# Miniprotein binders against q5uxb8: the designs that were tried, part 25

Target 1, 222 residues: q5uxb8
Amino acid sequence: MPDAVRRCPEDGFFEGDTCPVCDGAGTHILDGARRRQLSKFVSGALRHFPEDAGIEVDKAGWTGFDALRVAVERQYDWADAAALAGVIATDPKGRFERTGVGNEAGITTAGGRVRAAYGHSVDVTLDGTDDPVPATLYHGTAPRNVDSIREAGLKPMSRQTVHLSESAAAAREVGRRHAADPVVFVVDATAMQSDDRRIVKRGTETYTTDRVSPVYLSLLEK
Key: E = the ipSAE of ESMFold2; O = the ipSAE of OpenDDE; V2 = 0.75 times the mean of E and O plus 0.25 times the DockQ between their complexes.

## First folded at step 21 (miniprotein)

Design L29 (at its last look DockQ between E and O 0.75; V2 from the best seeds 0.00; counts 0 for: pTM O .708 < .8)
Fold by ESMFold2, look of step 21:
Structure L29 (fold): chain B 222 residues (1-222), chain A 81 residues (1-81)
Amino acid sequence: as target 1 above (222 residues)
Amino acid sequence: SKRIKELEELLKELAEELGFPEPELDIIVVNGKVYVFVEIWDGWEIAWAVGSSVEEARRRAAEEALRELEELLKELEKLRK
């Protein structure tokens, strides 16, 4: 179950019990169950069924935040602009991108555009960002996957992209969802980019690419 | 139904063979249609499907998930050869 979403008037949306900026409690926006439910509908609407949800996505996958708000309010009687903004701003999986609101993306409950960062089944072409990519990225996994990843590299399953973490700690935390003692691969992002491999930042700590050849991978020593 | 339970058991077994946790199914009704998602790791979407009933959508989603995981297993075995 995800953590509840709360809101600090000055600092915006956060998950858990206390604002990471001011340590205040803020106000409650969504419990974990509703957060999961709403995030699933929003990701599905942006990726797979925009028409059934009552929204339109453009060729780059974007829809208006306000149009999406209307769709979520139609779907759930408890959903509102704050619930939608909170789900987008606090998503721990980097599933959503928001633009057109400047530095207000973690705060505002109106305006701008939203898209799924990955996982589309509808015909879209995602624009990458020019944000800098760290020289080293990380991938956390269960120990049983190590041999196949060392041999074949990291590849997407089905039509998804490969997800990489900004730090070893983040990768280990992701890996702990799947194993008590996860294994972390180190990804040489500098070498990948020098070989014309595209890596794109998705959200705060997540990066995506289409695959990682074994030549760019090594195991992180504990 | 019995058919869906058999498909879901096969899906669990194949996921275990690949080293994945047991897949979860989520169901959402939108505009009179039923959407089912099959996921692992709290959000890694293996497959999804749509149907006019919960039973139909669950069956289709489980079948699609099995295809995706079987394709992955075949690809991994091909690379090891």
Scores: ipSAE 0.587, ipTM 0.834, lowest interface PAE 1.4, mean pLDDT 82
Fold by OpenDDE base, look of step 21:
Structure L29 (fold): chain B 222 residues (1-222), chain A 81 residues (1-81)
Amino acid sequence: as target 1 above (222 residues)
Amino acid sequence: SKRIKELEELLKELAEELGFPEPELDIIVVNGKVYVFVEIWDGWEIAWAVGSSVEEARRRAAEEALRELEELLKELEKLRK
């Protein structure tokens, strides 16, 4: 289960027991179970079934936060604006984007727009982010996949993009989901971009791309 | 049902072959419909389906996920020596 969501009045939403900024306890917003449940609904609403959820998404995938709040409150009697804002702000995989709320994006419980960052089945055209891409990125996987990756590169699963990590440590964490002793590939992001391969930042320490050719990959030495 | 179990086993086998952990099925009810999501890689969705019942939606989701994995496997096999 994911960690609980809490809210610091000064620093905004966070996961866990203590605010990562001021070490305060904050206020409890959601337990791990409800966090997961709400996240699944919101992601589905934004990606797959906006009509059934009672929202509209534009061509870029955006919906109004307040409209999404209404949908969330209708779906779950325990959900409110703070719950929604908290799920969006603390998502560890960068599934959600929120704009139009200035520097208070992690605190405000009203206004702005929300979209899913990836994984849509509805027809949307996602714009790129202007966030700089590091020269080097990383991909964690199981040792048994090394040969396949060397031959075919990294390919997305279904509608999903390839996910790259900003650090080797983060990549290993991802890889641990597949093997006890994960391997890490180094991705030459600079070379990819020079070859007009698009890489987009999605959430903290996560970047996405359509695919990574083997020519950009090297195995990180253990 | 026997069919659902068969599909889930096949999905598991293919996931293992491709180096993925056992898929997770998430189920939610929205507007009277059952939605099933098949997730791998700590929350990455490979398939989803909707149905009038849990069994129907689960079956459809399993079938969709299986197709996706089979396609990926075929692509990899073409490159393998």
Scores: ipSAE 0.435, ipTM 0.722, lowest interface PAE 0.9, mean pLDDT 80
ESMFold2 (binder alone), look of step 21: mean pLDDT 79; pTM 0.742

Design L30 (at its last look DockQ between E and O 0.50; V2 from the best seeds 0.00; counts 0 for: pTM E .755 < .8, SAP 70.261 > 70)
Fold by OpenDDE base, look of step 21:
Structure L30 (fold): chain B 222 residues (1-222), chain A 80 residues (1-80)
Amino acid sequence: as target 1 above (222 residues)
Amino acid sequence: SKRIKELEELLKELAEEYGFPEPELDIIVVNGKVYVFVEIDGWEIAWAVGSSVEEARRRAAEEALRELEELLKELEKLRK
C-alpha cells in the first residue's frame, strides 16, 4: 500500500508524515488506499478509456486539469481538486505530466493540462522533452530481480518504458514499495546516449528509456 | 477458466527461471463497465474491460498471457 498524501502550505504535496523541505506536518489529503484507487482511475482515463471517464484527450495525450477534476469528482464522492493534484504531484512511477501552471505545478489545484507519460492504448503521439539528461541515472528494484537484470538488463513490461530516477535516494524510495531492502542499479546514461540510446525526461526526477543493456548497469554498493 | 490457468502456469515458469514477482490485480468500475488491470512489480502489463468482474478478469488474463509470452521469448534470446 502506498503512503498517504499530505500537503505543505508552502512546499506542496508530499508522501508520508513529514514535509521533505521544511519538516512540517502539512495537511492530510489522501490515505494510501484512496491514493492508489484514484491513481489507477486517472491513469486509466488518460491511457485507455477517456470516453468512459468523461474526458477528451488530444493527439498528444493532453486533457485539461479542470476537466479531469470533474471526471474524478463524478467517479468518487471523496475526491476533489486537491486529491487529484496530490496524486499527480506525488506519483512515484512518473505516470503523469502536468503543464501550464508555472513553477507551482505541484501545489496548484486548478488550471493547466495533464497527460499520461506512457502506456497508452489510445492513439497519441508523445513529444519528448529537450531537457538535458544527467550523466548518471538510477533504478530501484527488489533484490530478487538482481540476477535477471544482470543477465538481461532492464526491460519494459508490455509496451511501457523503463523508468530511471535522477538520484539513488529516489530510486530506493521506488524500490521500497516492492522490498524492505531495495537495491539500486547505476545507469551510465552518457554511454547510452553515445550509443544512440534515447533517454527522455518525463516526470519530476524521472527519465524513461526503451531498454537498458547490462553493459550500462552496475549495482550500487551499500 | 482455462486462460487463467495458463497464465498461472506461465507466471510460475517466469518466477522460477527469472524471479518474476506475482501479479497484482486492480479492479474499478467506470461508466457501468468493469476494468481490470494486471501489474507486475508495479508495472501494468495488461488491462481489459467487461460487463462483469469475471469477464473482465478472463480478458485481462488473455492479454497478460500474450504480453508475458512475448517477454519470455525475449528473455530466452538473451539467455546465455
Scores: ipSAE 0.643, ipTM 0.839, lowest interface PAE 0.7, mean pLDDT 83
Fold by ESMFold2, look of step 21:
Structure L30 (fold): chain B 222 residues (1-222), chain A 80 residues (1-80)
Amino acid sequence: as target 1 above (222 residues)
Amino acid sequence: SKRIKELEELLKELAEEYGFPEPELDIIVVNGKVYVFVEIDGWEIAWAVGSSVEEARRRAAEEALRELEELLKELEKLRK
C-alpha cells in the first residue's frame, strides 16, 4: 500500500507523516488506498481510455489539468483538485508529467497540462525533457538476472521503457522488492549519451531509456 | 471463477520463477465498464476491459500471461 498524501501550504504535496522541507505535519489529502485507486484511474485515462474517462489527449499525450480534475471529480465523490495534484506530485514511479505551471507543479491545484510519462496504448509521440542527465545512473535487480543482463543488457517488458535510478540507494530499494540482497548495476550514462543513446528524466529521481547495452553496465560493489 | 483463479495462480507462479514479486491486480469501473490492471513492481504489464469483473479479470490475466510468456522465451534464449 502507498503512503498517504499530505499537503504543506508553503512547500506543497508530500507523502508520509512530515513535510521534508519544514518538518510540519501538513494536512491530510488522501489515504493510501484512495491514492492507489486514483492513480490507477488517472494513469489509465491518460494511457488507454481517455474517451471513457471524458478527456481528450493531444498527439503528444497532453490533456488540461482542469479537464482532468473534472473527470476525476465525476469518477469519485471524495476526489478534488488537491487529490489529483497530490497524486501527480508524489507519484513514486514518475508516471505523470505536468507542464505550464513553472516551478509550481508540486504545489498548485489548478492550471497547466498533464500526461502519462510512459505506458500509452494510444498513438502518441512523447517529447523528452532537456534536463541534464547525471553521469552515472543505477539499476537494481535480483541476483538471478545478473548473467543475462551482463550478456544482453537491460531491456523493457512489452511497451515499457528501462527505468534507471539517480542513486545507488534508490536502486537498492527497487531491487529489494525482488530479492533480500539485491544486485545494483552501475550505468555509464555519459558514455550512453556520447553514443547518441537517449536518456530522459521522469519525475524526481527516475530516468528512462529504451535499452542499455552491456558495454555501459558494471556491477556495483556491495 | 475457478478458471480465473487458475489463471491468476499460473501468473503468480510464472512471475516467481523469474524473481519478480507477486503480480498485483487493480480493478476500477469507468463509464459502466470494468477495467483491470496487472502490475509487477508497480509496472503495468497488462490491462483489460470487460462488462463484468469476472470477464475483465480473465482477459487481464490472459494478456499478462502472454506478456510474461514473451519475456520467458527471451530469457530462455539468453540463459541457454
Scores: ipSAE 0.694, ipTM 0.865, lowest interface PAE 0.9, mean pLDDT 84
ESMFold2 (binder alone), look of step 21: mean pLDDT 77; pTM 0.709

Design L31 (at its last look DockQ between E and O 0.31; V2 from the best seeds 0.59)
Fold by ESMFold2, look of step 21:
Structure L31 (fold): chain B 222 residues (1-222), chain A 80 residues (1-80)
Amino acid sequence: as target 1 above (222 residues)
Amino acid sequence: SKRIKELEELLKELAEELGFPEPELDIIVVNGKVYVFVEIDGWEIAWAVGSSVEEARRRAAEEALRELEEMLKELEKLRK
């Protein structure tokens, strides 16, 4: 079960018992069960069934935050703007992107646009954010894939893009989709960008690209 | 039904063989339709929609099994 979502009046939404900025308790927004339930509705609506959820997504996957708020309030009598903002702001898997509210996305309960960062079954073309790309990124994969990746590089499989993570820990978390003890590749993002390869941030800790040549890859060593 | 329980048990067994935690299923009703999601460690592996909980659960479990079976086949191929 996920942790409860709470709200610090100064620092915005957080999970757990204490604000990571000021150590204050804040106020309770959602218990773990409702957080999970709302997260499933929001991610499903943005990825798979926007029309059934009562929202419209544009070609880039965006919908208005306020339109999404109306949809969640119709779906659950206990849901409100704070609940929606909290689920988006505290998501541990980087499922959501929010824009159009400046640096107040973790605080404000109104305005802007929201989309799923990945996992769409509807026809969208995800554009990037303007956040900087770290010099080093990571890719977690099953041990069975190591030889192939060292030889041919990273290519999109059933998804349309290659996913890269901001840290080795995040890469391991993503890689657990494919194996319980994933292997992590280190990606030289600086070299890729120097060679005109595009890397785009898709959420809090996730980046995408269309291919990673073997020259940019190495195995993470002990 | 008994077939749904058999599918979900197979899903658990295959996930364990691959070294994954037990899959979790979530069920929501949206606009009169039943949506079921199958996740491993918080990552969505499969989903389905149906007119009933039984239909949606069965379809979601079948899709999740297909995903895990493909992963196992690829693992066995690399071992050769």
Scores: ipSAE 0.754, ipTM 0.899, lowest interface PAE 0.8, mean pLDDT 84
Fold by OpenDDE base, look of step 21:
Structure L31 (fold): chain B 222 residues (1-222), chain A 80 residues (1-80)
Amino acid sequence: as target 1 above (222 residues)
Amino acid sequence: SKRIKELEELLKELAEELGFPEPELDIIVVNGKVYVFVEIDGWEIAWAVGSSVEEARRRAAEEALRELEEMLKELEKLRK
């Protein structure tokens, strides 16, 4: 189960018990169970069933935050704007993009647009950001996946992209959701881009790509 | 049903062969329809919708199997 979502009045939404910035307790927003449930609904609404969810997505996959809030509140009597904003802001898999708001620490409970970053079954064209890609990226995973990754590289499942992290710490945090002792692969993003492999920034410390060949991968040694 | 159990067992076996953990199924009801999502290692590999949980589960398992079979074929090509 995922950690609870809380909100620091100064530093914004976070997962866990203490604010990673000021070490304050913040205010409780969602428990882990409701966080998971709401995240699944929101991702499904944005990827697969906008009409059934009661939202409209444009050709780029965007919907209004307020429209999505209404859909969420109709679906779950316990959900509100803070719950939705919190789920979006704390998503560990980079599933969501939100615009029309300040920085992540300043994410509000109103306004802006939201879309899924990947995994759509509806017909959308995702525009990447023009933000520069770091020379080195990272991928966190479970130890059981190491042999497969060494052999076949990082590959998406279904219509998803490969999720890459900007730091080893962030990658390890992603991996902790799948294993007690996650492993981190180092990705040579410069070499990938030199070989005309597209990598796109999809959020804070989150990058996506279609596939990473083993030639660009090395295991980060402890 | 026997068919659902068979499909989910095959799904489990194929996932294991590929070195994945056991697939997880999540079910939500939206606008009177049942949606089933299949996740492996926290990533969605398939989904389906139906008028009942049984129908949606069956369809989701079938989609997930197709996805994993494709992955297996790709892996086999790399081993040659």
Scores: ipSAE 0.623, ipTM 0.854, lowest interface PAE 0.7, mean pLDDT 85
ESMFold2 (binder alone), look of step 21: mean pLDDT 83; pTM 0.786

## First folded at step 22 (miniprotein)

Design L32 (at its last look DockQ between E and O 0.62; V2 from the best seeds 0.71)
Fold by OpenDDE base, look of step 24:
Structure L32 (fold): chain B 222 residues (1-222), chain A 83 residues (1-83)
Amino acid sequence: as target 1 above (222 residues)
Amino acid sequence: SEEEKRIKELEELLKELAEELGFPEPELDIIVVNGKVYVFVEIDGWEIAWAVGSSVEEARRRAAEEALRELEELLKEMEKLRK
């Protein structure tokens, strides 16, 4: 099961027992089971069955946060705006994008738009963000995966994308979900882009790509 | 039932193929939305397949079949990348 979702009044939603910013306890929002359940519903609603979920998704995949809130509240009697916002903000796989809420995206329980970042079966055209891609990106993983990655590179699961992090620290945090002592690969994003490999920003610190060949990868030295 | 037997067989095959590929055991999530059953298949939190049906049995069967197809395709892709 995933970790519980909590909310720090100052720093926003987080997973686990303590706020990663201020070390505060925060307020409990969702246990792991409900988090998983709600995440699955929301991702499904945005990707596969908006009509059944009772939402409308535009051509770019967006729905209103408030409309989605109504949908989740109808689906689950225990769900509310905080639950929805928390699931969106803490998703470890970058499934969701939220915009239109200013600097409070990690805290706000109202307003803005939400979409799935990938994995749609409904007909949507995800606009590539024109956001510049850093020269170097990072990928956190378990040590047991190192040999496979060196041999075959970073590969998506089915039609999913490879997720890359903007910083080594962020990559380690992602990797910690899979191992106590995660390893970080350095990705030569400049070289990838020069070879017409598309990299797209999909979150605050998350970038996505279809695949990363071993030629663009190096293990970050400790 | 014969149907349940078939579903279990498919889900076992799915597990075996995932193991062969070096993946953790697939996880299935079932939700009911607007009177329809949706089944999602995930590996390590990544959705690899999903299906909808009028019953849990139908949806599970379809999801397992879809997941198997996805993993078989992935296997083929991985083999092409091997030196």
Scores: ipSAE 0.709, ipTM 0.896, lowest interface PAE 0.6, mean pLDDT 86
Fold by ESMFold2, look of step 24:
Structure L32 (fold): chain B 222 residues (1-222), chain A 83 residues (1-83)
Amino acid sequence: as target 1 above (222 residues)
Amino acid sequence: SEEEKRIKELEELLKELAEELGFPEPELDIIVVNGKVYVFVEIDGWEIAWAVGSSVEEARRRAAEEALRELEELLKEMEKLRK
């Protein structure tokens, strides 16, 4: 089950018991069960069934935050603007992008636009950010996946993208959601980009790509 | 019911195939939107399949079948690379 979502009035939404910035408790927004349920509706609406959800997405996948809030409130009696903003701001898989609110995406409960960062079955064209890509990226996985990744590389499930982390620590943290003692692969992002492989930043710590061939992978010791 | 037994068999096959491929147990989520039933199948929090149906049983069956197809295709491609 995901952690609860809480809100610090000054620092914005966070998961867990204490704000990572000020160490305060904040106020409770969503328990884990409702966080999961709302995340599924929001990601489904943006990726697969915007019409059934009562929203419209443009050619780049964007919809208005306020229009999405109305759809969310219609869908669940307990949902509101803070619940929606919290799910978007704290998503552990980088599923959502929010623009048009400046530096306040993790704080504000109104305005701007939202899209799914990946996983669409509707016809959209996503562009990335201008943020530079680090020379080295990382992928955390369960130990049982090592042999298959060495042989075939990193490939997305279904029509999803491959997710990479900006540091080994971040990759281990992601990997712990799948195994108690995760293994980290090192990804040569510089070599990938020199071979015209596209890598796109999708949030503070997350990057996406179509695939990572074995030639770009090595195993991080430990 | 007999249909519920068949769906459970599909879900068990899905679990077994995921394990064979080295993945944790798939998770299914069910929501109702605009009178339709949507089912999502996830591994490690990543969506691998989804389906829609007019009933919970129909959507569950379709989602499990799609997830099996996705994982079977992955297994087929892995075997092809070995040849």
Scores: ipSAE 0.772, ipTM 0.906, lowest interface PAE 0.8, mean pLDDT 85
ESMFold2, look of step 22: ipSAE 0.741; ipTM 0.892
ESMFold2 (binder alone), look of step 22: mean pLDDT 83; pTM 0.787
OpenDDE base, look of step 22: ipSAE 0.690; ipTM 0.881
ESMFold2 (binder alone), look of step 24: mean pLDDT 83; pTM 0.785

Design L33 (at its last look DockQ between E and O 0.40; V2 from the best seeds 0.58)
Fold by ESMFold2, look of step 22:
Structure L33 (fold): chain B 222 residues (1-222), chain A 83 residues (1-83)
Amino acid sequence: as target 1 above (222 residues)
Amino acid sequence: SEEEKRIKELEELLKELAEELGFPEPELDIIVVNGKVYVFVEIDGWEIAWAVGSSVEEARRRAAEEALRMLEELLKELEKLRK
């Protein structure tokens, strides 16, 4: 069941029946069916077919919010700036990023830039880096997650991307945030890149990607 | 039609394989963009496949086939690891 998108005049877009800040009802923006439909078009346009959607994405994956609005309005006669802003602001999967509007990202219906946070099939480098990616990367997790990760791979649950570490030690350190005795997965980054999977360096020892299929994963012993 | 029967068989296989792997039922979405048909397959919020075609039937078939390929590879890797 997709939730409707509503708008609070003071606090911005939200999903469900009441604004989480002021408990007001706000105004209706999109029902769940249209929310799902619009979010699929927006994510597809940003990830896979920007040209067909009538937008251009730069090397970091960004397009202008206003250009995307025009594309959305051309695609669906019921869609408008509020619908687009609402879908972006309330996305439960963290699929979209918006910048260039400061603290107003959840409120404003104009300005700034938008990109998909992950899942691109077009050539983008998130954060604009082409730094070399190590052949092997690592992911630390709680023992309770091991079976699901072996079965489904690494997914960006509450985060916009999957985070990978440059070393087993770094991965274990991250994993200790979630468990006293973390488990470390070894990620075959060379194989991922050979299969055109995107991996981006995010600081000294951290890398991000949108998903790691189980075929690239193995458990680190000891 | 015969093509529709084939597509429904693929979609049923996809549902069965997802269930065998412990996933929720796959969700398929269809949109038309710039005269082309796009189909997306997602499981539990993960886009596992997408395809484009000149018709709804073609795009559905291609997306289902791609999704099955992805899940079959996942199953093979799980069986290899599960010794």
Scores: ipSAE 0.641, ipTM 0.855, lowest interface PAE 1.1, mean pLDDT 82
Fold by OpenDDE base, look of step 22:
Structure L33 (fold): chain B 222 residues (1-222), chain A 83 residues (1-83)
Amino acid sequence: as target 1 above (222 residues)
Amino acid sequence: SEEEKRIKELEELLKELAEELGFPEPELDIIVVNGKVYVFVEIDGWEIAWAVGSSVEEARRRAAEEALRMLEELLKELEKLRK
């Protein structure tokens, strides 16, 4: 089960018991169970069943935050704007993109647009950011996956893309959700791009690509 | 019921195939939206399949079938790389 969502008045939404910036307790927004439930609904609404959820998504996958809020509030009597904003801001898998609300620390409980970052069954065309891709990226995973990755590389499941992290620390954090002692692969993003493999920035520290061949991968030994 | 038995068989096959691929046990999430049942299948935190049905049983069955198809495709790709 995921950690609870909390909000620091100074530093914004975070998962867990203490603010990663100031170590403050913050205010409780959602427990882990409701966080998971709401995340699943929002993800599904944005990816698969916008009509059933009562939202409209444009060709780029965007819906208004307020429209999505209304859908969320209709679906769950315990959900509100803060819950939705918190789920979006703290999603560990980078499922969501939100615009029109400033930087991550400044995300408010209203305004902007939201879309799923990947995994759509509805017909959408996602645009990437114009931000440059770092020379080196990272992928966190469970130790049990090492052999498969060495053999077959990083592959998406279904219509998803492979998620890469900007730092080893971020990659470890992703991996910790799957194993107590996660491993980190180093991705040669420069080589990938030189071979005309597309990598797109999607989140604050998240990049996506269709696949990473083993030739671009090495295990971080630390 | 026969249907529930079939669903359990499918879900077991899904687990076996996931293990063969080196993945953790698949997780199923169920939500009801606008009177319809949606089932999502996740492996290692990644959604690999989903389905909708008029009942939990129908949705679970469909989701399991879809998940199996996807994993079979991944297995085939892996086998090609091993040759």
Scores: ipSAE 0.646, ipTM 0.855, lowest interface PAE 0.7, mean pLDDT 85
ESMFold2 (binder alone), look of step 22: mean pLDDT 83; pTM 0.785

Design L34 (at its last look DockQ between E and O 0.29; V2 from the best seeds 0.60)
Fold by ESMFold2, look of step 22:
Structure L34 (fold): chain B 222 residues (1-222), chain A 83 residues (1-83)
Amino acid sequence: as target 1 above (222 residues)
Amino acid sequence: SEEEKRIKELEELLKELAEELGFPEPELDIIVVNGKVYVFVEIDGWEIAWAVGSSVEEARRRAAEEALRELEELLKEMRELRK
């Protein structure tokens, strides 16, 4: 079960018992069970069933925060703007992106736009953010895919784009969709960008690109 | 009741297959939206399958079957790579 969501009056939403900035207790927003339930509805609505949820997503996957709040409030009598903002701000898997509120996304309960960072079954093309791209990124995959990836590079398979992770640990987690003991490739993102390959940050820990040529890949074996 | 027993068998097989692959136990979540039932299957917080149905039983069965297909393919690929 996830931790409860709480709200610090100065620093915004956090999970757990104390604000990581000021060490204060804050006020309670959602217990773990409701946090999980609301997260599933919001991620499902943005990824799979916006029409049934009563929202519209644009070609880049965005919907208005205030429109999503209305849908959330209709769905659950205990949910409100703070609950929605809190679930988005504290998500431990980087499931959501919020824009149009500057750096207030962890604090404000109104305004801006929201989308799922990944996992869509609806027809969207995720645009990027302007956030900096780390020099090194990672891709987790099944051991069987190693030879194919060394020969042809990373190409989109079950996703609209190639997904890259900010750390080897995150890449192993993603790679578990393919194997229990995944293999991790190291991606030279600096070299890719120097060669005019576009890499875009999606959510907290995920980056996307259209392909990764073999020259940018090496195997993380040790 | 017979359908419920069949669905629980599928969910138990899903748990067993995840264990064989070295994954944590899959988690299923059920929500009702606009009169439809949505079921999600996650491993370690990552969605591996989902389904929709007109009843809880239908959506649970479909989600479990989809999750099993995903994991069975992974197991088959894992065994081939280890040969």
Scores: ipSAE 0.730, ipTM 0.886, lowest interface PAE 0.9, mean pLDDT 84
Fold by OpenDDE base, look of step 22:
Structure L34 (fold): chain B 222 residues (1-222), chain A 83 residues (1-83)
Amino acid sequence: as target 1 above (222 residues)
Amino acid sequence: SEEEKRIKELEELLKELAEELGFPEPELDIIVVNGKVYVFVEIDGWEIAWAVGSSVEEARRRAAEEALRELEELLKEMRELRK
């Protein structure tokens, strides 16, 4: 079960019990169960069944935040704009992109557009950001996956992309959600790009790619 | 019921295949949207399959079948890389 979503008045939405910036308690937005439920609905609506959800997505996968809010409120009587904004802002897998709301700390409960970052079954064309890709990226995973990754590289799950982190710390944090002692792979993004492998920045500190061959990977030693 | 047995068999196969691939146990989420049942299959938080049906049983069956197909493809790819 995922952690609860909370809101710090100064630092914005966060998961868990304490603000990662100021250690404040913040205000409760969603428990873990409702967070999971809402995330599934929103991701499904954006990826697979916009019509059934009562939203429209454009060719780039975008829908209005307010339109999505209306759909969410219709689906769940406990859901509101803050819940939706919180789920989007705290998603650990980078499932969502939101624009038109400023920086993360300043994200409001209204306005902007939302799309799924990957995993669509509906026909959409996702554009990348103009941000440069760092020379080195990182991937956090469970120790049990090391041998498979060494052999086969990083592969996406069905209709997904490989999720890469901007820092080793961020990668470890991703991995900690699934293992007590996560391992981090170092990704040679420069070499990948030189070999015409596309890497796209998605959200804060996150990048996506179709696949990472073992030749670009090394295990980060402790 | 026979249908429930079949679903359990499929979900067990899915679990076994995930284990063979070194993945954690698949997770299934069920939601009802506009009178339809949607089932999502995730491994380690990544959606690998989904299905829709008129009932929970139908949707679960379809989702499990789809998930199995996806994992079989991954297994095939992994085996090819080992050559």
Scores: ipSAE 0.675, ipTM 0.878, lowest interface PAE 0.7, mean pLDDT 85
ESMFold2 (binder alone), look of step 22: mean pLDDT 83; pTM 0.793

